# VH-VL binders against Sex-regulated protein janus-B (janB), part 24

Target 1, 140 residues: Sex-regulated protein janus-B (janB), of Drosophila pseudoobscura pseudoobscura (Fruit fly) (p54365)
Amino acid sequence: MKILNCFSLIGQCAKPILRTYTSPAADLLKLPRVDIKEGKLRYLLLSVYIHGETKHARTVVRGWNTDSHDDIYYKNVRAMEKLGLCTKCLGGGKMDNDESARKIKIHGSCKTFGAANHHKTKEILLSSSKYKNFNITVKK
Below, E stands for the ipSAE of ESMFold2; O stands for the ipSAE of OpenDDE; V2 stands for 0.75 times the mean of E and O plus 0.25 times the DockQ between their complexes.

## First folded at step 16 (VH-VL; framework fv_concizumab)

Design s3 (from q1 with light chain K35N; at its last look DockQ between E and O 0.62; V2 from the best seeds 0.00; counts 0 for: pae E 5.5 > 2)
Fold by OpenDDE, look of step 16:
Structure s3 (fold): chain C 140 residues (1-140), chain A 120 residues (1-120), chain B 112 residues (1-112)
Amino acid sequence: as target 1 above (140 residues)
Amino acid sequence: EVQLVESGGGLVKPGGSLRLSCAASGFTFSDYSMSWVRQTPEKRLEWVAYISYGGSYTYFPDSVQGRFTISRDNAKNSLYLQMNSLRAEDTAVYYCARYEWGDWEAFDYWGQGTTVTVSS
Amino acid sequence: DIVMTQTPLSLSVTPGQPASISCKSSQSLLDSDGNTYLNWYLQKPGQSPQLLIYEVSNRFSGVPDRFSGSGSGTDFTLKISRVEAEDVGVYYCMQGTHFPWTFGGGTKVEIK
């Protein structure tokens, strides 16, 4: 009678990955103000904030190669929601970004959200380390 | 006055190569995107290449993709079209055209064109 | 690719009479932002194409008031209110909404 020693598989309790819950405030401060691609872009100007704390909102520019401004909006809303942040669209437009020429042209509007303040967009772009030396033109 | 002057057209055999040039004057060349548009012997207009202000990105139709390349030298106010693996259907007058992005979204100025003939 | 169909292929007009050219696209030229990039060009005999109308209805600089563009979606029209001898040539519509950019086959305008 060979006693089969049932080696009890001690279930390695997977240590709960302590998701370091970064505070929404810390995530808001770390949020890049500019995320734009190269080429012919649609862009949105977004206000990102903590619910109830609208005075501390961060204005950000998002410019992507897409056929719809809505794609930019919903992707950013979902990304901000995961951080416990709220998003308001301030408007949009089109952007032509040639990084080799260090040239950006901005114009147009978003059908859904209206025209962004393109001068505010220019100000935010120039505040970034990447685009501070770009020639940025706002067209009518 | 805005001027665009094409050169480099000629007779070439099928499978051959040709390089077109366009000399730009009368405007800040680096402020504009540029294109090549061709006109066939049947008088059809066909867009064949686009290049951004600094040349960081380009667009082509499928008809010339992988065979043609567009480039620019902003210091020389010059646009180029390198055409490889030429076919009989590439026979056309080739125009250098300025493309105004954000205002007209159109070809606002055209050169006089240069003729390319692809024949055996 | 977007197919641009122009009608008629040719038009013979008495000086001072109106002319109308139709351009139809195989798909809507309205983008998601509500913009329509349809342009009209004139190629005079022995010359390069010249911009006449941009974004359906806007006259380019130096284009006479007798030229007007209209339309939406897939149907566009160029009108000349009173044809002059200098208006002789081939007119082309062009769509810039979708890549690749495409032209109509042209409409030849002649004087009677």
Scores: ipSAE 0.780, ipTM 0.889, lowest interface PAE 0.7, mean pLDDT 94
Fold by ESMFold2, look of step 16:
Structure s3 (fold): chain C 140 residues (1-140), chain A 120 residues (1-120), chain B 112 residues (1-112)
Amino acid sequence: as target 1 above (140 residues)
Amino acid sequence: EVQLVESGGGLVKPGGSLRLSCAASGFTFSDYSMSWVRQTPEKRLEWVAYISYGGSYTYFPDSVQGRFTISRDNAKNSLYLQMNSLRAEDTAVYYCARYEWGDWEAFDYWGQGTTVTVSS
Amino acid sequence: DIVMTQTPLSLSVTPGQPASISCKSSQSLLDSDGNTYLNWYLQKPGQSPQLLIYEVSNRFSGVPDRFSGSGSGTDFTLKISRVEAEDVGVYYCMQGTHFPWTFGGGTKVEIK
């Protein structure tokens, strides 16, 4: 039913679409500093920046329950490249995030990228509205 | 000294339910994730449930997913396993086990166990 | 699920002699963290399991130094340098690298 698809496309194009104007600089500023799940998770500490502009890099925390840090890395690289942004991994580790206890335990490393600076990760978490009142402990 | 004492085992018909309890002492219970591990009559060990130290999340193997639930009451230093829709293959000794975080990924202390028998 | 295969199923040893137990996993236990969460437990007669070795080669608190663990990838070994009467029981390996966590089938150690 190609005729139905063509009609649907015409209907989509005929309506004004209000959308947010985007640029790499604006998208970088909108990037959440923390995006982690609840549970036993792997995490990466990532530096995200506009190609060639490392002075304005943002350091972000990303993590979820997965068998591999590579899953986290490639998902985030793909997402950032769509926004025109570069990603550098600063290391990784593990978290145990129990939100009902308001407690996070951070430890470990990533084989590919090494151990993140877990104290930096703790600082980033405590700077966020969701995690600012959590008890966050770091272990080597 | 760490102590874990299970109770609530017994004989139950297939399709029935039981609730197991584990009383913890000798450590700060709310700092530790907990698990249930069972030992079949053939002496095989199988992990069956995990709960985080605050109780906010749980994990189960496929063999019991949807039939078992795990809960805790940190004010009472107690861990629970609710077992529903029981089958003959659930017959086992059920152990309460403390999970140690960090590099271990291991059950460091186990209770004495309580026996569950599922039989017509 | 990762299958953990132990050999031998049973082992009869003269007191004072060494013993060796093999544990093989169906997949590598080396994860993207750079860690290998392979553990060993002993269940003495009439008792619950006790942790002996964690993370391949580390002895748990109070475990005698005659117990040692080694291995990597899919192949792991528990050795007892001089078996004593108190070492009788069933030995289990366990992997904590991947959900669901799984145990080996056990190796019974007896005194000849």
Scores: ipSAE 0.215, ipTM 0.732, lowest interface PAE 5.5, mean pLDDT 88
ESMFold2 (binder alone), look of step 16: mean pLDDT 93; pTM 0.953

Design s4 (from q1 with heavy chain W104L; at its last fold request DockQ between E and O 0.60; V2 from the best seeds 0.69)
Fold by ESMFold2, fold request of step 18:
Structure s4 (fold): chain C 140 residues (1-140), chain A 120 residues (1-120), chain B 112 residues (1-112)
Amino acid sequence: as target 1 above (140 residues)
Amino acid sequence: EVQLVESGGGLVKPGGSLRLSCAASGFTFSDYSMSWVRQTPEKRLEWVAYISYGGSYTYFPDSVQGRFTISRDNAKNSLYLQMNSLRAEDTAVYYCARYEWGDLEAFDYWGQGTTVTVSS
Amino acid sequence: DIVMTQTPLSLSVTPGQPASISCKSSQSLLDSDGKTYLNWYLQKPGQSPQLLIYEVSNRFSGVPDRFSGSGSGTDFTLKISRVEAEDVGVYYCMQGTHFPWTFGGGTKVEIK
């Protein structure tokens, strides 16, 4: 949780309790929805949430030029555990991100977690400021 | 009909430079990533460069990293290989190859090649 | 770099007889997407290489069904069920799973 800035007139001299750490809920909202590199990528679609609070899960896209989908998964799991967050993989695939052409191609699957819903991935990418004007295609 | 035509090969001295060109036709060039693959006098094949369909990123093996540069001009349907600091081991037939991303993940069409000889 | 080893280096086949070419990789070619990017190319005399098989066993467009590929992990095989005169040339395997992409040393197929 962050320090609250709104005070009533009665409470104008009071300070909210200053927390020594960020809350998992605040950290979840700060997570970038899209974190992908340029290149021939492996990618995962991940659901990130506070333990036991799946109603507030955030679906994120993570793509990296690495030899294995496992590298992406474990990097993200470790990072989320440090924030008190759970991670569930919703599947994966491959992505070819050419930023000069403003084009992204998506297809394929992950052996461990199955194929992601690539349409959902496209929706998330198009919702971001960086990729909203890209031509994004899903190959079957 | 897919066609790839290489040019620019020749004799160069060690330490010299050479620029190869590849003219593409019969397909939408800007939809395809491209590579250069060379064949040594011993008939061994070696992949030497890759460029994405928009030209935004490239890959090279360690053997040519830092010496070779790959580029493309999608308006001219042309692919280029700039080779610097050439060595005798770079002597080869250089092929322009089209890469089909997705389920193929392979070089599906090759040009006829252009010969580069590095000799004093 | 992944080393691709082909055997035999050459073979001489009576027309109409089968041929088999082995390709072994120094590491598994199984990608984390569950696919194996092992390709086969044929270079006919005086020609450039042409794609024959992709992803272990899929024939490229126009490739006759007498060609078949198989294998997994590190061990792969190309078979020609009945060798014809047009099948002579050098066969190369290639892995596309790990950068840098690497080719086998080639197998020359001739007619006796």
Scores: ipSAE 0.584, ipTM 0.829, lowest interface PAE 1.8, mean pLDDT 90
Fold by OpenDDE, fold request of step 18:
Order: C-alpha cells, then structure tokens, then sequence
Structure s4 (fold): chain C 140 residues (1-140), chain A 120 residues (1-120), chain B 112 residues (1-112)
C-alpha cells in the first residue's frame, strides 16, 4: 500500500496586495512641499490639487539639475496623475542651492511658464524642516 | 574694494604637486562662488575650476578633472587649488576670480595671478 | 566643448575711430530659458582680465558707454565707438551657457 502522501499544496493565497488606494486627498496631504537638489538648479513652483477642488491646492517647489524646466514639469505631472492629482505650473526660475553653506539664491524665469513668485518659493522652502535655517536670497 | 591675491605659484617638475591660495577681501566671501582661470604662455584663457558658496559642489573641465581639487575656507576668506600630477600644459598664470551667479553670470573680479611653471 | 572664435586676431585703430570685434560660437549660446551668457573681458598690458560686458550687451559697472555688446545665437560683436589710448589690450569673449566654460582666443587692440 503506497501511501500517496497527498502533499496538500497549501495554495499560498497571495494576499492581494491591497494597493491601499490612498485617496487623492490623502496623497495630496502627504505630498512633500519641497523637493530640491543641491547645485545649480532649475525650479518650478507647482499647484497640486484634486480635480474640482482647487481651494485645497498644495503649492510645492521642485528643483532639479536639468537643462529644461519642461523636464521638471512633465515628470511631476505624470507623478501626480498616478495619484489622481492635477498639476498647474505657477512659474519657475533658477536656484543655486549650497547645502553646506545653508545658502539658496533664487532668480530668473521659465520661458514656458514665466517667473514664479520667488518670495512664495522662499516661504515654502523656509517652512520645510530641511531648509528652515537656510539663508535664502531672492535676486532681482 | 574687492581684492583677490593669489599665492603659491612656482617651478615644479612634471608629475609634481602644487597648492595655490587666494586671499579675498572687501566683500562677503561666502556669498560668492569662486573660480580659478589660467592664462597659458600663448595668452589663452582657460577656466580651471568652480566652487559654490560653501564648497558643496565643484566643477572642472576634463583637462584637469581628477588631478585638480578646488576648496575654500570661508572663515579665512581663502580659496585653494590643489594641483596634482602636473603636466607641461598646466604651465600658466593662475587667476583667482569671483563668479557672480544670477545677476551677471560672469567673473566680475580677478586677482593679479600667480605663475605656475611645470618643467623638467 | 564650445569653440569660441574671435576675429580679427589684431586690430590697429586710430584714436577717436570706431573698433569692432567679432566672436563666434560653435553652438548656440541661447539656453532653454532664453538667456545668453556671453561675456567680454579686457586684459590691459601687464594687468589681469577685467569684465566689460555681461549677457551679450550689459556694461559692467564703471565701463564707459563707448563700449557696446550685441549679437544672438552664435554671432556676437563688441564695438568701441571711439577708441581711446586706455582701450589698448587684449579682448576676450567667454561663453558661460554650457559647461565647460570657454574663452575666445583674444583680439589685440593697438593704437596707430
């Protein structure tokens, strides 16, 4: 009598990774207000919001080592779309961020989106835990 | 008045090392990016190194990349250029230059230079 | 690297006459933001270079109004409306739009 050991393949029910569909509202609240690199940057000031809910828009700063503001815009738009969020550009400029000196200089404009309110950018940077003690200058 | 005074130039053999210094005065040194620019015996100007306000990032041309290091001491209002693996083509007058970022995007002030001669 | 070509190599000018120096870049110096970082420097005999013009056409502080810069894209010009004896030296264009930053070969200005 060959005892067929029925190895019950315990089907590991792959727990459906409940992609916690974080509500667009929860994702908007968790969205970092500041994401800037070190160095000579192009930056954009972006308004991120839920469609139809512009009153609850989150203004964010994005600053990257890139030769085009459009690269910053389109990467952020695609990232926000994945979260069910809309993005509006409020303008841009250039930023020199030296983290060792704790100094940031801001100036200039974006050809496509115009100049951001650089003072608003400064306020947002200073509201962050990382940049709260930085000397931020807005050049003419 | 803005002043930049270079020192540390001299005669060095190929493969040798030299450290240049620049003393800055008459401005807030830590508010400006700095550079080294050299002038060859043929009077060609060549940008050599860039350093940010606090020295967090630097840029070099390929001609000196990996051989030269730029640094600064903001407490001493001093800029430095460490030059290693020196070559005959590194023979030049080396100028310390202030780089104005944002408004001018130019070298607005230059030192008198220090001469580096690389010869056998 | 961006090659900066200056012409002429040397210019002998009678005092009070105009002078013109050309600087050509191997690539456009216009950045994506519509800025052009072309500078002009003068090196007087026995001196260090000094800034004359920044961003194509802006005179640096203390630079006389007889100096003017113009151009766009790849073609740039420095003009001196009335050359004076103090204008003797070597003029250099520089591009600051692309790394590495590069200079022209220089134009020597002499008085006749």
Amino acid sequence: as target 1 above (140 residues)
Amino acid sequence: EVQLVESGGGLVKPGGSLRLSCAASGFTFSDYSMSWVRQTPEKRLEWVAYISYGGSYTYFPDSVQGRFTISRDNAKNSLYLQMNSLRAEDTAVYYCARYEWGDLEAFDYWGQGTTVTVSS
Amino acid sequence: DIVMTQTPLSLSVTPGQPASISCKSSQSLLDSDGKTYLNWYLQKPGQSPQLLIYEVSNRFSGVPDRFSGSGSGTDFTLKISRVEAEDVGVYYCMQGTHFPWTFGGGTKVEIK
Scores: ipSAE 0.852, ipTM 0.911, lowest interface PAE 0.6, mean pLDDT 94
ESMFold2, look of step 16: ipSAE 0.567; ipTM 0.830
ESMFold2 (binder alone), look of step 16: mean pLDDT 94; pTM 0.956
OpenDDE, look of step 16: ipSAE 0.798; ipTM 0.891
ESMFold2, look of step 17: ipSAE 0.552; ipTM 0.829
ESMFold2 (binder alone), look of step 17: mean pLDDT 94; pTM 0.956
OpenDDE, look of step 17: ipSAE 0.808; ipTM 0.892
ESMFold2, fold request of step 18: ipSAE 0.540, 0.526; ipTM 0.821, 0.823
ESMFold2 (binder alone), fold request of step 18: mean pLDDT 94, 94, 94; pTM 0.956, 0.955, 0.954
OpenDDE, fold request of step 18: ipSAE 0.834, 0.791; ipTM 0.901, 0.892

Design s5 (from q1 with light chain L30Y; at its last look DockQ between E and O 0.37; V2 from the best seeds 0.00; counts 0 for: pae E 2.6 > 2)
Fold by ESMFold2, look of step 16:
Structure s5 (fold): chain C 140 residues (1-140), chain A 120 residues (1-120), chain B 112 residues (1-112)
Amino acid sequence: as target 1 above (140 residues)
Amino acid sequence: EVQLVESGGGLVKPGGSLRLSCAASGFTFSDYSMSWVRQTPEKRLEWVAYISYGGSYTYFPDSVQGRFTISRDNAKNSLYLQMNSLRAEDTAVYYCARYEWGDWEAFDYWGQGTTVTVSS
Amino acid sequence: DIVMTQTPLSLSVTPGQPASISCKSSQSLYDSDGKTYLNWYLQKPGQSPQLLIYEVSNRFSGVPDRFSGSGSGTDFTLKISRVEAEDVGVYYCMQGTHFPWTFGGGTKVEIK
């Protein structure tokens, strides 16, 4: 992947298409802060916001069983565009989520978007009802 | 020292079943994901199963998916491979292997292996 | 599945001389995390495989510095600067970037 292509992916934000009777502000408020699968995951830390309203952005964690961080980014950009929302990637990494052990390990980076602030990711996970009692380790 | 000891290999007819065990010592077993890797009579290595450190999820290649199951008992420091519907192509030496996540992302320690022979 | 091709299939080396083993993958082994998960293993006669090199070029604990790994993308090389008797065996490359994880076919190293 070329550097110019990487910056284009970061800045991708389509003009909203309003197909629902809910507002983008309401949809942003309903957005889950955490949506991660179980397994060996790639993950991104994303900032989601209404076009031009970055002061009220929501930071969300998205972890998915996929071959590339770009798959996670593109999936989330399209989903947010349907809701009239913009997405900015704050970095990525890898996550090993073993829910029966109530343990999540986090480390690494994304070549395209750099390393996420993994301690912020841990903070967001611990704020969720599902993961608040997990042992979450940032490697290194 | 890290030690992995496999057992349970033997001779079995096609269509039969066999259960392999691996006893672990010298490390905190519950901190590590584990795998089974087999070596064919032609000396080719094939990864065949992966289980997470808590046992919550598993991965398999298509060649064994649906026929093999992997499990662990962290209280007993033990890893298992249940092999069903065995085929001649499953004839191999089966190794249990420890997987290191984060530092080197590799099978860093292997057992001595146990031999499975599938023949009529 | 990613096919890992090793060359040569075998080599016979005079003690104290260098050896070089090639490993080529059918697809790039770059992960989207920016790392390349290409590992090397040595299986000595009568023994199980042992980890030698991880992430292309990093020696595992206790591995002598006469072993070095290099490469990128699809082309990788393991070098032994001065082969010793204890280095005989079969060398395997392995990719850990994409499931299913796959190994090369092996390169047998002998002393002549």
Scores: ipSAE 0.463, ipTM 0.813, lowest interface PAE 2.6, mean pLDDT 89
Fold by OpenDDE, look of step 16:
Structure s5 (fold): chain C 140 residues (1-140), chain A 120 residues (1-120), chain B 112 residues (1-112)
Amino acid sequence: as target 1 above (140 residues)
Amino acid sequence: EVQLVESGGGLVKPGGSLRLSCAASGFTFSDYSMSWVRQTPEKRLEWVAYISYGGSYTYFPDSVQGRFTISRDNAKNSLYLQMNSLRAEDTAVYYCARYEWGDWEAFDYWGQGTTVTVSS
Amino acid sequence: DIVMTQTPLSLSVTPGQPASISCKSSQSLYDSDGKTYLNWYLQKPGQSPQLLIYEVSNRFSGVPDRFSGSGSGTDFTLKISRVEAEDVGVYYCMQGTHFPWTFGGGTKVEIK
């Protein structure tokens, strides 16, 4: 009598990864207004919004150690698209951020997107908890 | 008036160490990035170090990377260059230079220099 | 590293005559935003270098109008419209667009 060991295929119930579909509105509200690094930076001023809801746009600053503003733009666009959010560039420039000195200098323009309103960038930086006590200078 | 005064130059043997100092006056020292630039006996100019306003980041060329360190004391209006593992090719006049970021993107003021001689 | 080549190595000029110094880079000095960080320095005899021109064509404070900078990409020129005795020294171009920052070999200007 050959005992057929019925290997019970325990169906691994793949727990549905409840992708908590955060609403695009909830994700927009959670977006950091400031994401800048330390050092000599290129930066962009971006407007992030829900398609068709431009009145509720969130203006954000992105400043990275990169040789191209386009790298900042496309990385942010792809990140926002994954959240169901649209991105418009408002311009860019250069930033020197020394966190030890609590000093930021801002100037320049982006070839592709033009110059950002550097004063608006300064306001957004100062609204953050990290940079509220920084000396921020807008250069000509 | 902006003034930069270097000191600490001298004669040193190959493999030796030397510390240069620069005393700054006539401006808000902590508002400017600083550099060291050297001039060889052949009169070639070579950038050797950069430091940010508060000293949070620094840059070096490969010729001195890992051997030289730049530092500053903003309370003393002082810039320093620590040079280790000195070589004959490090023989030069060393200038302290102010770097204006965002306006000129240049060395707008230079000290009188201090001479470093590396010889056996 | 970017090689900066200056020509001529030396120039002897009669007072009141024009002078021209060329500086060529081994690579383009445009950054991604179209900015060019090329500077000119003068080192007078027994002195430290002093800034003359920044960003190709801008005269630094106190620099006489007889000095002018021009150029683009890899080819740059410093001109002196009327050389004076006080213009004697060694002129250096410097690129600040790419790390490491590099200088030209210098051009010695003398009076005849």
Scores: ipSAE 0.841, ipTM 0.904, lowest interface PAE 0.6, mean pLDDT 94
ESMFold2 (binder alone), look of step 16: mean pLDDT 93; pTM 0.951

Design s6 (from q1 with heavy chain S56T; at its last look DockQ between E and O 0.55; V2 from the best seeds 0.00; counts 0 for: pae E 8.1 > 2)
Fold by OpenDDE, look of step 16:
Structure s6 (fold): chain C 140 residues (1-140), chain A 120 residues (1-120), chain B 112 residues (1-112)
Amino acid sequence: as target 1 above (140 residues)
Amino acid sequence: EVQLVESGGGLVKPGGSLRLSCAASGFTFSDYSMSWVRQTPEKRLEWVAYISYGGTYTYFPDSVQGRFTISRDNAKNSLYLQMNSLRAEDTAVYYCARYEWGDWEAFDYWGQGTTVTVSS
Amino acid sequence: DIVMTQTPLSLSVTPGQPASISCKSSQSLLDSDGKTYLNWYLQKPGQSPQLLIYEVSNRFSGVPDRFSGSGSGTDFTLKISRVEAEDVGVYYCMQGTHFPWTFGGGTKVEIK
């Protein structure tokens, strides 16, 4: 009579990964105001906010090497949705960012969202630690 | 007045190297992107290199990619084109051209050119 | 690469008569933002190229009003309303929408 020792598969209770639900408010405050690359860019000016709390919206600049402003918009919307944040586009344009020269030129518009307030974009860039000493030119 | 003056053209054998220079004056050189454009003996215009204001990024067509290098010295108001592994099809007048980004998106000023001849 | 085709290859014009040059691109020069980077250059005899028209229809500084650019998508035209002796040279279209930037083969304008 061979006693088949039923090794009880002790179910390793997968410790619930406590997703530290960072509050949408905490995530909004931590959101970088500037995320731009080097080179010839398309950029968007975005308003990020908590649903129903539009008074506390954070305006952010996103500038990427892409052939479409829509790519910037949808990638940011999806990223913000994962944080429980809403996104409104305030317009867009083009940007030439030469970091070695510490020069940025801003101009143009987005077909879908219109022209951003390029002066507001300049203010946001200059408020960042990285771009505070850049020569930023807004063209018509 | 905006001036661009090319130099360094000459006769070179296939597989040889040559360095062109362009001296810029009459404007703030560091505020403008620059390019090289060549004109073949058949009078075709070909863009051959682009460089940003500070020289951080460059663009080339496939015809010269990996053989040519564009550089600038903003303190000397100078643009350079290093050409290696030269071919007969690189025979042309080479123009230094200013590229106005965000206004014209065009070559608004050109030098008088320097002639490069690649022959056996 | 975008192929730029100019027609005619040469044009002989009586002074005071109009001239028209066509430039066709192998692909649309309209970008996603609705901008079209088509430029026109003139190379006078023994000179370097000079900018005439940028972004299809804008005259560059110092360019006479007798020069006009038009077109969209793949079809572009340079017009000279009244050709003058100083307009002799080779005209080139250039696209700056797509890399690599490319030029047309040129159109030679002569006076009769």
Scores: ipSAE 0.669, ipTM 0.869, lowest interface PAE 1.1, mean pLDDT 93
Fold by ESMFold2, look of step 16:
Structure s6 (fold): chain C 140 residues (1-140), chain A 120 residues (1-120), chain B 112 residues (1-112)
Amino acid sequence: as target 1 above (140 residues)
Amino acid sequence: EVQLVESGGGLVKPGGSLRLSCAASGFTFSDYSMSWVRQTPEKRLEWVAYISYGGTYTYFPDSVQGRFTISRDNAKNSLYLQMNSLRAEDTAVYYCARYEWGDWEAFDYWGQGTTVTVSS
Amino acid sequence: DIVMTQTPLSLSVTPGQPASISCKSSQSLLDSDGKTYLNWYLQKPGQSPQLLIYEVSNRFSGVPDRFSGSGSGTDFTLKISRVEAEDVGVYYCMQGTHFPWTFGGGTKVEIK
């Protein structure tokens, strides 16, 4: 009974986490598969899923011109947690995205998470409307 | 084989402008990022500008940000540094440098330099 | 900005003897990609800088095996096992891990 009263109080009081958690399934489907900056980037390949439902994970590419792969990871983890989603890093690397030349070069690794499957990253980029006609090369 | 030849240095008064050029040969210029690195009279080396191989993005240290512009013409195998609002501390030998992205990530070839003197 | 401190400022070396140059950075040069972008350059008298060592310990093309680099974190060393007359010049370390990229102040190597 005391537990039910606490439940009722929480259900009536809006908290930031409750306001952030809309439908996780809809939010997962709306996630961009590619979100990368222009320029010399560090990037991560991430698996995003509803907690406990790894069979329906969505693999996404996230790249940012920052000093650290960890910054990219924690920014994305925080964003996904607000949506009720879990994140697993599948590895990382570096990317040079020259959008006016329509050319992307991919290589390297992430210290914390190892090298991403860069050929998978290339497939995901080419599946996007923005990058489908880019010349994308993977350097060993 | 790889050659980088700078030109356009000279004497300029504080507040003036100068444009440096770098002619590249012996490699596929459009495959490489480029930089300008300067050497002061005290022999300190300072990186001053970077441009991507396609010319779409650039980086600068705070000391020249907003005063210097880097550009390239891949059809002419040429790199440029536009220097505005020049100060006495910009006096240096300016080197054109090739940046190898992905293999060793370093300035692997340098030109012979062109001298810029900023003096009243 | 990352400060790169080289010691000594100068070395006088008898030909055939070893030389050692220290480079210390004000912050770790270990990148989040697992690499350390610490490079060494030699500027011979009247010439432009030349790349000697990249990523701490890798010799660039054409660099003799008497040159070796080592170190980690903030402390790095360039060694010349047997100095030759052609090795005279100013040696610079450079970090490429953090923008803005910065160089050490240089170490002049000369023959006694």
Scores: ipSAE 0.011, ipTM 0.637, lowest interface PAE 8.1, mean pLDDT 86
ESMFold2 (binder alone), look of step 16: mean pLDDT 93; pTM 0.951

